# Miniprotein binders against q9h3h3: the designs that were tried, part 86

Target 1, 235 residues: q9h3h3
Amino acid sequence: EDGFTAEHLAAEAMAADMDPWLVFDARTTPATELDAWLAKYPPSQVTRYGDPGSPNSEPVGWIAVYGQGYSPNSGDVQGLQAAWEALQTSGRPITPGTLRQLAITHHVLSGKWLMHLAPGFKLDHAWAGIARAVVEGQLQVAKVSPRAKEGGRQVICVYTDDFTDRLGVLEADSAIRAAGIKCLLTYKPDVYTYLGIYRANRWHLCPTLYESRFQLGGSARGSRVLDRANNVELT
Short names: E, the ipSAE of ESMFold2; O, the ipSAE of OpenDDE; V2, 0.75 times the mean of E and O plus 0.25 times the DockQ between their complexes.

## First folded at step 7 (miniprotein)

Design M63
Fold by ESMFold2-Fast, scan of step 7:
Structure M63 (fold): chain B 235 residues (1-235), chain A 100 residues (1-100)
Amino acid sequence: as target 1 above (235 residues)
Amino acid sequence: SLKDELRELLEEIVELAEEALEAIKEGNLDEAKELIRRAIEIAERIIEELDDEEIKKRAQLALYLLKMALRAIEAGDPKKAELILRWVIKLVRLLIEELK
C-alpha cells in the first residue's frame, strides 16, 4: 500500500534493528518499576524518528522487555547464509524441511509470535499485558515497533528459543492468551527472516509456520493453533 | 532538466559511497567519514529542493542510512558502516533506474 520496493522495506527494517532500543531489562531492574516505564513509553506514542511532542526526541528502533532469565542466542547466522547460497546454487529443491535442517545445523533456532495492531489504546493495553507476562516469567522476551506512520499497524513480537520445540511454541501461545490477547497470532522462525522468506517469495513457501486464533467459548486452552503449511490442527 | 540534474546528484552520492567503502577497506577511516559527510550534504540539498514526495521519502531514507554509517565509524564499528553503505548504494541505484 506504500508503493515502496521490497528493498526499501528491508532497509527500513535493518535501520530499526541498528537504531537505539528502549529496553526494560528485568535482569537488572525491579519489577515494581515496570508500570512507570510502560506509562512513560506507550508504543502508540513513541515515534520511530523522534518528535519533540512524543516521549522520545531521538530515533527508536524497537521497544523491548527482557525477562529475568533471558539469554540471547542468535546462532551462526553467517554459516546459515553461506549454506543458503550454496543450496540455491546447487539447484536442489527448497522446502520447509530443507530450511529447518539449515537452521538446526547452524543453531539459528529462535522464532516469534507476531500480532499486528493499529496505534491506540488497544495496542498499548496488549503491550502492557505482554510486558507483565515477560517480567513475571511466563514469557522470555518481547518487543514492539514504535509509531512510524499515520494509520499504519504496529507489530508486537514474542520470542521463543527454539521453533522446532513445538511444545515450547504452544506454551508461549498459551501465555499470550492468558495475558488477555485475543487477536490473530502468526509464528515465524527467525531463519525465515534471515533468508528473506516473506509474502510472495519465489519458492512459494508459507512465510509463517503456525497460526493461533482465539477460541470462542468451550475449550480451556483459549486458542486453536494450526500448522499453516499442512493445514493441520495442533490444539 | 530537473530529472537530469537529480540523476547527476544521485550518481555523485553513489560514487562517494563507493569511495567511502574503499577507504574503509584500506583502513582510512578519516577519509571514509569525510566522503560520507559529502554524500550527506548532497542528499540534504536534494531533499530541501525536491517537491516529489515519493522520491523525497527514498532520498530521506538514504540520508538516514548515510548518517547511520557515519555514526557507526565514530562508534568504532567500520564493518557495520560497510554493510550500511552497500544498502545506500543499492537503494540510490534503484532510484536512479526509476528515473530513466
Scores: ipSAE 0.322, ipTM 0.744, lowest interface PAE 2.7, mean pLDDT 85

Design M64 (at its last look DockQ between E and O 0.85; V2 from the best seeds 0.67)
Fold by ESMFold2, look of step 8:
Structure M64 (fold): chain B 235 residues (1-235), chain A 100 residues (1-100)
Amino acid sequence: as target 1 above (235 residues)
Amino acid sequence: SLKDELRELLEEIVELAEEALEAIKEGNLDEAKELIRRAIEIAERIIEELDDEEIKKRVELALYLLKMALRAIEAGDPKKAELILRWVIKLVRLLIEELK
């Protein structure tokens, strides 16, 4: 695993995006059906490639819940990718500000809070809480990775519309915490995902904008959120 | 040497994937499918004969992508296959460079 390159991780993400997804869509499905759906497809048992004995017999890239207010808009991803290729050949420096500007110019503004949990009850319980928050309207859209063949931690992604809207990002963090989530959260703009920029990338970019830690006690309740770019606590 | 043989097989996968990509762009979908099937066979041979787990995982991803590209052509979506093949070429070239 420590031998994987950023390009390998990007290819795995692309493959998961292109494989079938298991989706609960609150825009077309009654909320009363959610609990049965969650029981049928717990993320700790849904396998990436459809292993024998799992609820799925075919590959599953993601398990997702779409809220009533979900308005899918990926922006100008093709234009973003073309501009990124041109930037790399231009010889100009590649910085976090450059990526932010590309994302704004091409309207690729979505981002996501990420949490990593081991397979099992804690993962399934966390996912169920997030899924309910989405269906109840506190969050817009979330997805969770299926169980990998090798095991290891799985990821829950909770999306926001605009990573430049700090208030909106913090409101999503608050809604995640209200759903009972206490683990570490990290926030990544989708621009990094669409350009295949992960940790240990060749440009040494840090794709994590915010870190959120659950905090009990002190003057703050809910979350302690760190702005990674400026090393400043926001709460 | 064994390392040289592995590099040659990986280079053949790249060449076949590049030819398949061009065949798709030209509308020669039967040719593209045959080229992809040949690349799949080479990848499967590498996986069966190789005992380096790290390299094996990288070839296994390339194999999965090759099969996904083949399915995309068979489903009438050659543009999806083009995207996937570009990723196969990139990944396998990175592995080849690491083996030099």
Scores: ipSAE 0.593, ipTM 0.864, lowest interface PAE 1.3, mean pLDDT 88
Fold by ESMFold2-Fast, scan of step 7:
Structure M64 (fold): chain B 235 residues (1-235), chain A 100 residues (1-100)
Amino acid sequence: as target 1 above (235 residues)
Amino acid sequence: SLKDELRELLEEIVELAEEALEAIKEGNLDEAKELIRRAIEIAERIIEELDDEEIKKRVELALYLLKMALRAIEAGDPKKAELILRWVIKLVRLLIEELK
């Protein structure tokens, strides 16, 4: 499917962030209510703009689960954006190291593991597994996109608080795999999103830092994790 | 031509959105809301009359964002409306360029 520009997709993403979210917040809601909430709001049935016959009559931007210990910290995004503008006007080189330093300076450290799945049983089953891992404390927070009016794949995002903490990123991958997820995962820092840096940027920066592929067979469970920037296998 | 008429209407949406941004910066929120409502009416008319499904989808997004900007002002968040209106202007300008 085509018909969208990169800017159009970015605008849709911004609108989703600003629209209402359906949230299971384990900080205020007993864990025993999770299964009923998942049954009420399966991602394959929740529609982006609301429809008669779907679980929602009004627009939904994201479906999210917050862990009991979740403490959101987006950092100083405004300071990051101002520093980015200054860097661009300075003519200084823009590299992965420069962006990493900018992110650290402004405490914009969050990142996420992404998985893309077609609407249906597999998506709903994967989301239920991730949601339980969040409520049980193995993951901090996750969200899944609602179904678009013309279909297409939906995305599950599993967040970590610090993309520079490799061990934390790998621990999240392990928890995702332990939840039964077997599809391809990619890891992206949020700093790239806030600065509008994606696959086809003029600085040729790769916003994907890690890639995780499920290991097959045996008693050994886990995944092969590749460091995309250095082209090195970590597992 | 039909294409030239569409371009003219899209250009009017950009002009109204730019005027709404200036109104917000000056604290004239009632004027900003009226300008946004006028832009919404133009976008709704384009969608009603347009046969091209791909272009219609892009105008539908612009319409959705205009309504979101209006709601943001009504909810007491004009800074959110400014951000949304800048996206409307950018998106509609890109569509105008594709029509050239």
Scores: ipSAE 0.560, ipTM 0.865, lowest interface PAE 1.6, mean pLDDT 87
Fold by OpenDDE base, look of step 8:
Structure M64 (fold): chain B 235 residues (1-235), chain A 100 residues (1-100)
Amino acid sequence: as target 1 above (235 residues)
Amino acid sequence: SLKDELRELLEEIVELAEEALEAIKEGNLDEAKELIRRAIEIAERIIEELDDEEIKKRVELALYLLKMALRAIEAGDPKKAELILRWVIKLVRLLIEELK
C-alpha cells in the first residue's frame, strides 16, 4: 500500500467493483448449497485476474454473499460527488461531521466492518463463518477480495445499512464475533470510499469511525468497540 | 530523453482518452472505440519498453481500465465507459506530473 497513491488504490477498487463478482445469493440459492460453493471458490485460491490453475479463469473483482434480506441501496452517489467537489472548491473546513451530513443528504449511508487476513486456511475459515452468518440472517451482506497476483492480505467486508446507526454497527460486530472472528476490525463508511478518503489524506480525516478488538471473558459482545473520532469506548 | 518520450506518450494517452470521452458524449461510439484502441496500443508499447516497475504498474492499471472502457462501450454501457475514462485521465495525469 505504501507505494501507491490514493488515486491508484481508488482506481483499483473501482476496477474490482466493475469486474465480475462471484456471488452466492441466498434469495435465489438454497442455503444447503453454501458449503459446496465455499469449497468451489475459497477466497485464498480465487485470483483477481483468473490465473492459470485458479478456480476462476476470468477476472473476479469480489466474492460476495447476499442474505435473504439484502436490498441494494446505493443512494445518490453522483450527487454526493458533485457536492464534495463543490465543498472542496468552497474552501470550507472539511470535518467528519461534514462528511456525515453529506452522506445523510445524499442517502449514502452504508458502511462496512473490515478485516484483513493473509491468504490461507484462516482466511477461508473466517470467510466461511461470515458467509454462513449472512445466509442465516445474522448479517445482511459480505464480500471478500480475491487473491492478488502479488499476494498480500485479503479483505473481508461486512456491510451495515447505516453507519450513523450505532446500534446496528455494534450488532454487526457482535454477529462477526459470534461467527468466530477474533482479529481486529475497523469500520468504514462507504461515503469515505466514494470520496476517495483513505489514510493519510490531505484533510487529516480518519477513514475509520470504529475499531473493534476481541476481548476474552469481557462483555457479552466479546469485543471492545472504540469510537475513534471521540476516543470513547462504546461497549 | 527516455523520460521525455515517456511523458509524451502518456500525454497522448490523456488526449486520446479525453477525445474518446467527448466522442461518447456526442454519441459517436465508433470513434470513441477507435480512440480507446489507439490509447491501448500506446499503453502496451510503454509497458513493453519500460524498465521501471513502479511506473509500469501504473501504466498497466491504465491499460486495464482502457480495456474495460472499451468493453463497456461494446456492451452498450457508455456511461460506465465515461466514468472509467475519467479515471484513466486522472491517473495518467498524475503520473505525468510525477515525471516532471
Scores: ipSAE 0.636, ipTM 0.893, lowest interface PAE 0.7, mean pLDDT 91
ESMFold2 (binder alone), look of step 8: mean pLDDT 90; pTM 0.913

Design M65
Fold by ESMFold2-Fast, scan of step 7:
Structure M65 (fold): chain B 235 residues (1-235), chain A 100 residues (1-100)
Amino acid sequence: as target 1 above (235 residues)
Amino acid sequence: SLKDELRELLEEIVELAEEALEAIKEGNLDEAKELIRRAIEIVERIIEELDDEEIKKRAELALYLLKMALRAIEAGDPKKAELILRWVIKLVRLLIEELK
């Protein structure tokens, strides 16, 4: 991706975050209502900009499920962005370590496992599995993108509270696999998203910290997780 | 050329968005809304007249964001409109550079 594509993706993400979300909130809604909600709002049918022929007539930015124990903490995003501008103006080197330190200083610690799937039955089935894991307490929170006007793959995001907590990140991977997910997963800290750092960025930073691939482990199924920063296999 | 005409229209969109930001800073929300509506009209003409799908896609995002900024002002959140307008200016400036 060039600079224009990165800014375009960042602007689309900002618009999605600002548009209304369809939320199943397990903190205020009985778990018994989840199956009906999933049937009403399958992500392959919910349209990004609204359509009278879809489940939504108005724009939807995200479809999300909040767990019973979910306590949102996005940290000090404004302070992070101000510090980022100061860093760029200072001429100091921009490295993974510098970004990690900015994230810690401003308490912007959340991150997410990402999976990209084409619209259809497999996407809807994967989302249902993730949503049930969230409501049952194995995961904290997740969201899925609605169907884009031009089609293309949709993304499921499964969040963890602290990207520096490796054990917590790996536990989330295990819960995703236990929910029946077998596709490739990549893990990205939200600090990279808030700063608009995507795959092809001018600082040559890799926003992906971990990669998870499904693999049979003898009598038990599991995944192989790679630490992208250190090129070390963790599982 | 057609590219020169397109660049002039894109530059007018940037000027209108910058004037809208200044109007918001001054508390002139009705003026800001009128400037945004004028920018919307120009983007709609660009989308209607162009056959380039990639440029249309980028123009459609700018149009969507301009409409979001307008709704944000109407909802009583001019700070949100300022953020959105800065994104519009950035995206349109990048498109202008690509057309050189």
Scores: ipSAE 0.495, ipTM 0.843, lowest interface PAE 1.7, mean pLDDT 87

Design M66 (at its last look DockQ between E and O 0.53; V2 from the best seeds 0.56)
Fold by ESMFold2, look of step 8:
Structure M66 (fold): chain B 235 residues (1-235), chain A 100 residues (1-100)
Amino acid sequence: as target 1 above (235 residues)
Amino acid sequence: SLKDELRELLEEIVELAEEALEAIKEGNLDEAKELIRRVIEIAERIIEELDDEEIKKRAELALYLLKMALRAIEAGDPKKAELILRWVIKLVRLLIEELK
């Protein structure tokens, strides 16, 4: 066993969401304070549970930066979940189109680009670049996980407000690449998260909608983006 | 055996956590807090006495969640505590099943 079942991982995610977050909120905090904040709370050193010697004495679930234009709206998540339960008992086919339509109907349209990095300079540098892009308005909201007790990779999530808006998702990818990010990015609509649909699910759904690979010699800035649902390159 | 003794302690945790859930639903928040404290004590005993690192990690997660539930009641949010306790019960039941 790998140390946790899917249910245990979901419980850890719930605990992180419910614990305090370290937030730089550009709507209420001057941009000139960002560099000091980043230096105080590098994600490779902020510990999940407030370990001795870390910059945080209390648990931290997430480290986040909210941009000037950030307006949180998750949509009708309760209605989405109810409709999902009804669909499962109906015997109707469950496909990626089904999930897309549920998300549209209930206005649960947000999604996120994900990147996974080991603790250290590369993670802290990547986060700093993303955080600056958010404060400068090229991105609207991002978060990064704190250092886990057992170590391992951490995740940076860069949110977009509408996964059905391919141009907006590609613009976010471009902004991430402009911040110097060269690692693999995957894009996951939040609808899959709210419904508890992970990679190994009984419907064989793929929660990754897009995959972005850095492309140094490409004609478009910085990336080759693949639509995983249709196996077609968008760039 | 040691496995049977662990299973019995885990079953006691489930029973007390379910009783705490019922107390919360009835508005008996002082009773719920005392029941959660008793579950915490059992979980701490399990963590201290075990040398199985995997079981310890699971017990430590459950213990963290129990402390979150207690804090939620103290902060006036018993519905949050109900959610957390349902997760603790689910996790502990999975561990009981794995010990068979």
Scores: ipSAE 0.587, ipTM 0.848, lowest interface PAE 1.3, mean pLDDT 88
Fold by ESMFold2-Fast, scan of step 7:
Structure M66 (fold): chain B 235 residues (1-235), chain A 100 residues (1-100)
Amino acid sequence: as target 1 above (235 residues)
Amino acid sequence: SLKDELRELLEEIVELAEEALEAIKEGNLDEAKELIRRVIEIAERIIEELDDEEIKKRAELALYLLKMALRAIEAGDPKKAELILRWVIKLVRLLIEELK
């Protein structure tokens, strides 16, 4: 637990997004090449800033897999940011509903399921499962962070097109569970990321909309999903 | 004092970074690159003289971002450099406030 600010975390995220990515793109690469690519770039060994002893000598921001049908659409992020500044200046209430409406207006709809795992075999195995689900068409796109210089947990992000499409969010959870993932999952809309809303923010907003916990032998989908914003069980 | 010297160097970083931002807006990319190089020199000096691990980590991130901004201009993407510099200014201003 370091005393880093939300702004510092947002800046680190921006740097990772801007650095080179290692990408398996199923739109242009045969699915048969995935296993070799996964063996070449296990996330527990790929280093954030490059290392002669790792698979990469240069910085890597993210390791990603794009599905065959993946079509990038971040929406109008510039318009979203301008509207956010105007909202803060206006004195109008800043609530989850206000941010949701802002995201809809500017078509910034993507979101992601997050899982945090320690570097090692379990992380690499989980990522391989997710990557295969993406290439096979059960998920659209995913990425995993490289190993940080400071150590600590790495994150796997599994994206959905529209965080307001509850059924689509739940189907992504089901596909993650079908891939063998049993750890805690949390779902965050990208609108919170683009606006730099992390953890303990001044607006007291929870950037996490959903939580998924694995339940052995209980639920039909293998998980219990909570709508964290409204404190309602969905499954 | 060392803390007062650090604050002065951080304020100089903000001033030069804001000048670089204006140079980018005016299309003066050579001026922007030179200003960013000066900011990098100050940031490297700060890192070499720091004993505080938290301040050093924040300075290292700012230095990393400054080098990214310089590379962005060199690669023909000054708009990317503008975005990065706004983040550098924000982070450095926060550090200055904590040092007061």
Scores: ipSAE 0.585, ipTM 0.869, lowest interface PAE 1.4, mean pLDDT 87
Fold by OpenDDE base, look of step 8:
Structure M66 (fold): chain B 235 residues (1-235), chain A 100 residues (1-100)
Amino acid sequence: as target 1 above (235 residues)
Amino acid sequence: SLKDELRELLEEIVELAEEALEAIKEGNLDEAKELIRRVIEIAERIIEELDDEEIKKRAELALYLLKMALRAIEAGDPKKAELILRWVIKLVRLLIEELK
């Protein structure tokens, strides 16, 4: 992927973040209304730009569910970006450790488990499972991308507060697996997203820190989690 | 050539977007809105002349962002508009490089 493609994807992501969201907030909405909300806004039918016949008439950037304990904390993203620009200008080596330190310094510590699914019943079912887990308090917050015009895979993002907290990351993986999700999961810190670090980046950084594979009958967690940076299994 | 003309129009977009960004920083939101409107008009013209579907898609995203920036100013969020305009400038510069 050329630099242009990476910037384009980053811009699309920014646009989606800035467009209106369809949100179920468990802090203000009774859990009993979740099923009706899920039925009204199935991710496979909600369209990014509000296509005719879709549940939404206006653009939707994300569909999200907020748990009872959800508290938005974005940290100092502007400071992070400035530090990143300065680092690039310095010519100093950029490593995963460098990014980790930047994230810590600027308190940009959120990360997310990612799963990519084709539009359809499987996606909607997976989302329903995740949404329920969020409302029930096993997860804090999750979002799913709406359907694109071109189709393609939609992404479910399940957030954790701190990508440096391995236990918290693993607990979220366990909760996702308990919700019935069996697909491949990858974990990406938000700092990587904010800095535009995608696959095939010029620094040769892996944009994902962890990979989770579903495992039948093995660990109590139902998954095998790999630290991709160190190529070490954590479970 | 058509390619040269398109490149010139894209350069104009960059210039006007930078001026809009400066206007926002100075608190001249009316000027910023006017500049963004002009950029939108130019962008729409460019999109009509683009034959490459991939380039066209990229230009359409830039246009979408420009409209979003305008709405952000109108909604009283000039900081959001600044952020968007920086991205627009970046995207348009990349388009210029592709048309070289």
Scores: ipSAE 0.543, ipTM 0.852, lowest interface PAE 0.8, mean pLDDT 90
ESMFold2 (binder alone), look of step 8: mean pLDDT 84; pTM 0.832

Design M67 (at its last look DockQ between E and O 0.62; V2 from the best seeds 0.56)
Fold by OpenDDE base, look of step 8:
Structure M67 (fold): chain B 235 residues (1-235), chain A 101 residues (1-101)
Amino acid sequence: as target 1 above (235 residues)
Amino acid sequence: SLKDELRELLEEIVELAEEALEAIKEGNLDEAKELIRRAIEIAERIIEETGDPEEIKKRAELALYLLKMALRAIEAGDPKKAELILRWVIKLVRLLIEELK
C-alpha cells in the first residue's frame, strides 16, 4: 500500500471515530433491552452515512457496546505521536519493541481482536454474540463498523486493556470463541492504529501481533493463537 | 491543463486550511470558519469538475467531508477537534497534489 492509501484509510478511520456512535451502554441501560437494541440497529443495515431506508438517518461512525466494567483510558496519544515523529526524524531503527516501548511510555496500551465479515446474517449474529458477551461481563467493550456505501466487509473490534498482557489477550480470545465466533481473528494494538501503521508499511512492521484460528476438539480454548512476531504458538 | 488547474485548486485548499488552523490558534474562530467555508466551496468545485480518475474524486470527497466536520467542530465549541481535522485535510490534499505531479 502506497503512503497515500495508508493516509486515506487513516483519515477515514478518524472520520468514523469522530462521527456519532450508536452505543449500548450496559452501565446505564438494563441488559434486558439489549435484544431490542440489536434488532433496531443490526450492523448489516446501519449505514455509514445514513442512507435512505437505513435505521439511521445521520452518519454513524461505529456501533458499540460498553460493558459494566468499561472505563475509557486513551493514554497520552498526543505525546505518543510527538515521540513517533521524533523517532522517525532520528533515523533510528523502528522495531516492534520500539513501538511497545512507546506505547508503555505514553500509556497507550489498548488493543483489539479484529474479525472481518461480509454484511448479512452472519455478521449480525456474530455481533449479537459479542454484544451479549460484553453485557454479561466476559468482554469489556466492542464495536462494529457500519455498512459502507460500496459494501465490502465490516469489522468487529473486541478490545482489551493491555496488549502487553498476553493472558488478558488470550482470555478475550477465549471469550470470543465462547460467544460462537469461528472466523479468523487478528490482534492489533491501538498504538499501531494511532501511528498509522498498516500492512505493507515502509518499516516492514506487521501491524498485527497475534492471530487466532478456530480449532475443533483441540485446546480448552477452542482456538490456536499464534504470536506473529516470533512465529510461536501461545496456546 | 485540467491537471494544472486541479493542482492549483488543491493548493488553495491547503493554504486555506493552514490559515484556518492558524486562525484557530489565534482564537479567531470566525475567521477560521470563513476560511473553511471557502475551502469547502473549492472542494465541491473539484468534485464537480473531476471526472476520471475516480480516485481523485474519492479523495476530494473525503477532504470535503473532513472540512465540513471541522466547521461543525468549531460551531460546536470544539476548536481542538477542528485543528486535528484540518491537519489531516492538509496532509491528504498535499498527497493528492503530489500524485498530480
Scores: ipSAE 0.504, ipTM 0.831, lowest interface PAE 0.9, mean pLDDT 90
Fold by ESMFold2-Fast, scan of step 7:
Structure M67 (fold): chain B 235 residues (1-235), chain A 101 residues (1-101)
Amino acid sequence: as target 1 above (235 residues)
Amino acid sequence: SLKDELRELLEEIVELAEEALEAIKEGNLDEAKELIRRAIEIAERIIEETGDPEEIKKRAELALYLLKMALRAIEAGDPKKAELILRWVIKLVRLLIEELK
């Protein structure tokens, strides 16, 4: 049954990626327009499938902010998918190291810090903080899910260019904390997303590489970061 | 039984989606659209007739949404997107059929 749930979640994610996005693009839009845009499209009020009573009457897959220096590079996703299919038919072991090598070979290196929050003021406030950090150049790009039909938590994704660059991943965590975020964060490489690998997968792979917990007091990063695979503290 | 009738309708959606994929591969986009429209009609009928459990209705609603998205993709001139979406429809509906056995 968990396998069925994972496929349903993967299909919903694909549909969201394919539906229209609401985008604030700092490469073409003045930073002075951000506060008005955030007030117009608070993620707790934007509906996934559209509602005449909400800010959107039509479906919205994601609400996103692109930084001034943002340059999209998804790598060779087609080559990655072909290599993944070949790996599955080869009978060879599927391990985190094997996926890492496929990602490097095909230049599919992006990853993201994830935070899950209930719809409401705290979500909208957290998103506003992240969006300002992106527009100010502290982060490169971020997106947040719209409100689902059944409710539940929404997700904010903060992207980094290279999941193999540990220092870059930790710098993004620090910038998220500096933006006032105190909730639990988890980091996932996009290679897992492109291959449809979620927590409940038949290969028993953990798609989460890092976990960040807010540290009140003396941490220079404002957080304690754990390498999830090795159970080793990095901060 | 109602369960057997539901399974037959779901199997018909899979067959129509598979035929639509072949039509797309052959460049027969008008045929693909007609097959998808027939699958949409069956999915809508399932949703109208399905009460409890609501989880079957939710899964059928996602399949219906994806079928409509595939139809729009062909209409927008992106049959490759429609092919990807239809493969997901087939996967999800096959899983639902297995749950009903």
Scores: ipSAE 0.541, ipTM 0.853, lowest interface PAE 1.4, mean pLDDT 87
Fold by ESMFold2, look of step 8:
Structure M67 (fold): chain B 235 residues (1-235), chain A 101 residues (1-101)
Amino acid sequence: as target 1 above (235 residues)
Amino acid sequence: SLKDELRELLEEIVELAEEALEAIKEGNLDEAKELIRRAIEIAERIIEETGDPEEIKKRAELALYLLKMALRAIEAGDPKKAELILRWVIKLVRLLIEELK
């Protein structure tokens, strides 16, 4: 019966992507309206399917904030997928370096820091801090899942535009920590998502590129960031 | 048995979804909508009749949601979206059938 769980979760994720999103778009909405919007739609109270008594009466797939400079660019995803299929039939080894090169060649460079939090004040406070950082320009775009019917952990995704740009990824980590977030963060390039490469994939690839752990005291940045591929601390 | 009755209903959903998918590919959108509506009725029956385990009801509710989403996609003039959703319905329901054998 456990085999069904992964596909059930994948189907739920697909449905969420396709359902309406609640979006605060700083490109078209004054920053002074952000606090009212956050108070109206706290992620711990926005329900996935529009439960009675929630602020939304209709389904919501994601809650998102777009920064002033946000410019959507997924890159050449179709070319990436075609090259991926050709690579698989070529007989050449499939490695993290191969995927990195495909992503670079096709300009599919976005990625995201992920954090998982239980519903409640801590989640809503973390989201509010992230949303303010996006509107103020320290981050470009973020989204958070709504509350599931079961009330399990929710995810905040903070996007960066180039996973190969370590400075940019680390700057996003710093902005997240400056918003007061202390939980574990993991970083995943979007190339793995577009190619359908998840945890237990047949190539034994690890989609998590970096892990960030908050350190109490000591470090100048307050984070310990580990490069998963080389098992080396970057900070 | 209860498992056999549930499997038969799920198999009918798969058949209807497969026929709807083919109808979409052929441009027969009115036929596709009718087939999806029939699959919705069966999914609703499963949810009403399924008592234990609660997890079966949850799985049937997702299939029902996806079927309704596919119907709305056709009504909104996006049959390609409906096609994608129906392929997921078929996959999900087939896995559920295998779990009941």
Scores: ipSAE 0.586, ipTM 0.859, lowest interface PAE 1.3, mean pLDDT 87
ESMFold2 (binder alone), look of step 8: mean pLDDT 86; pTM 0.869

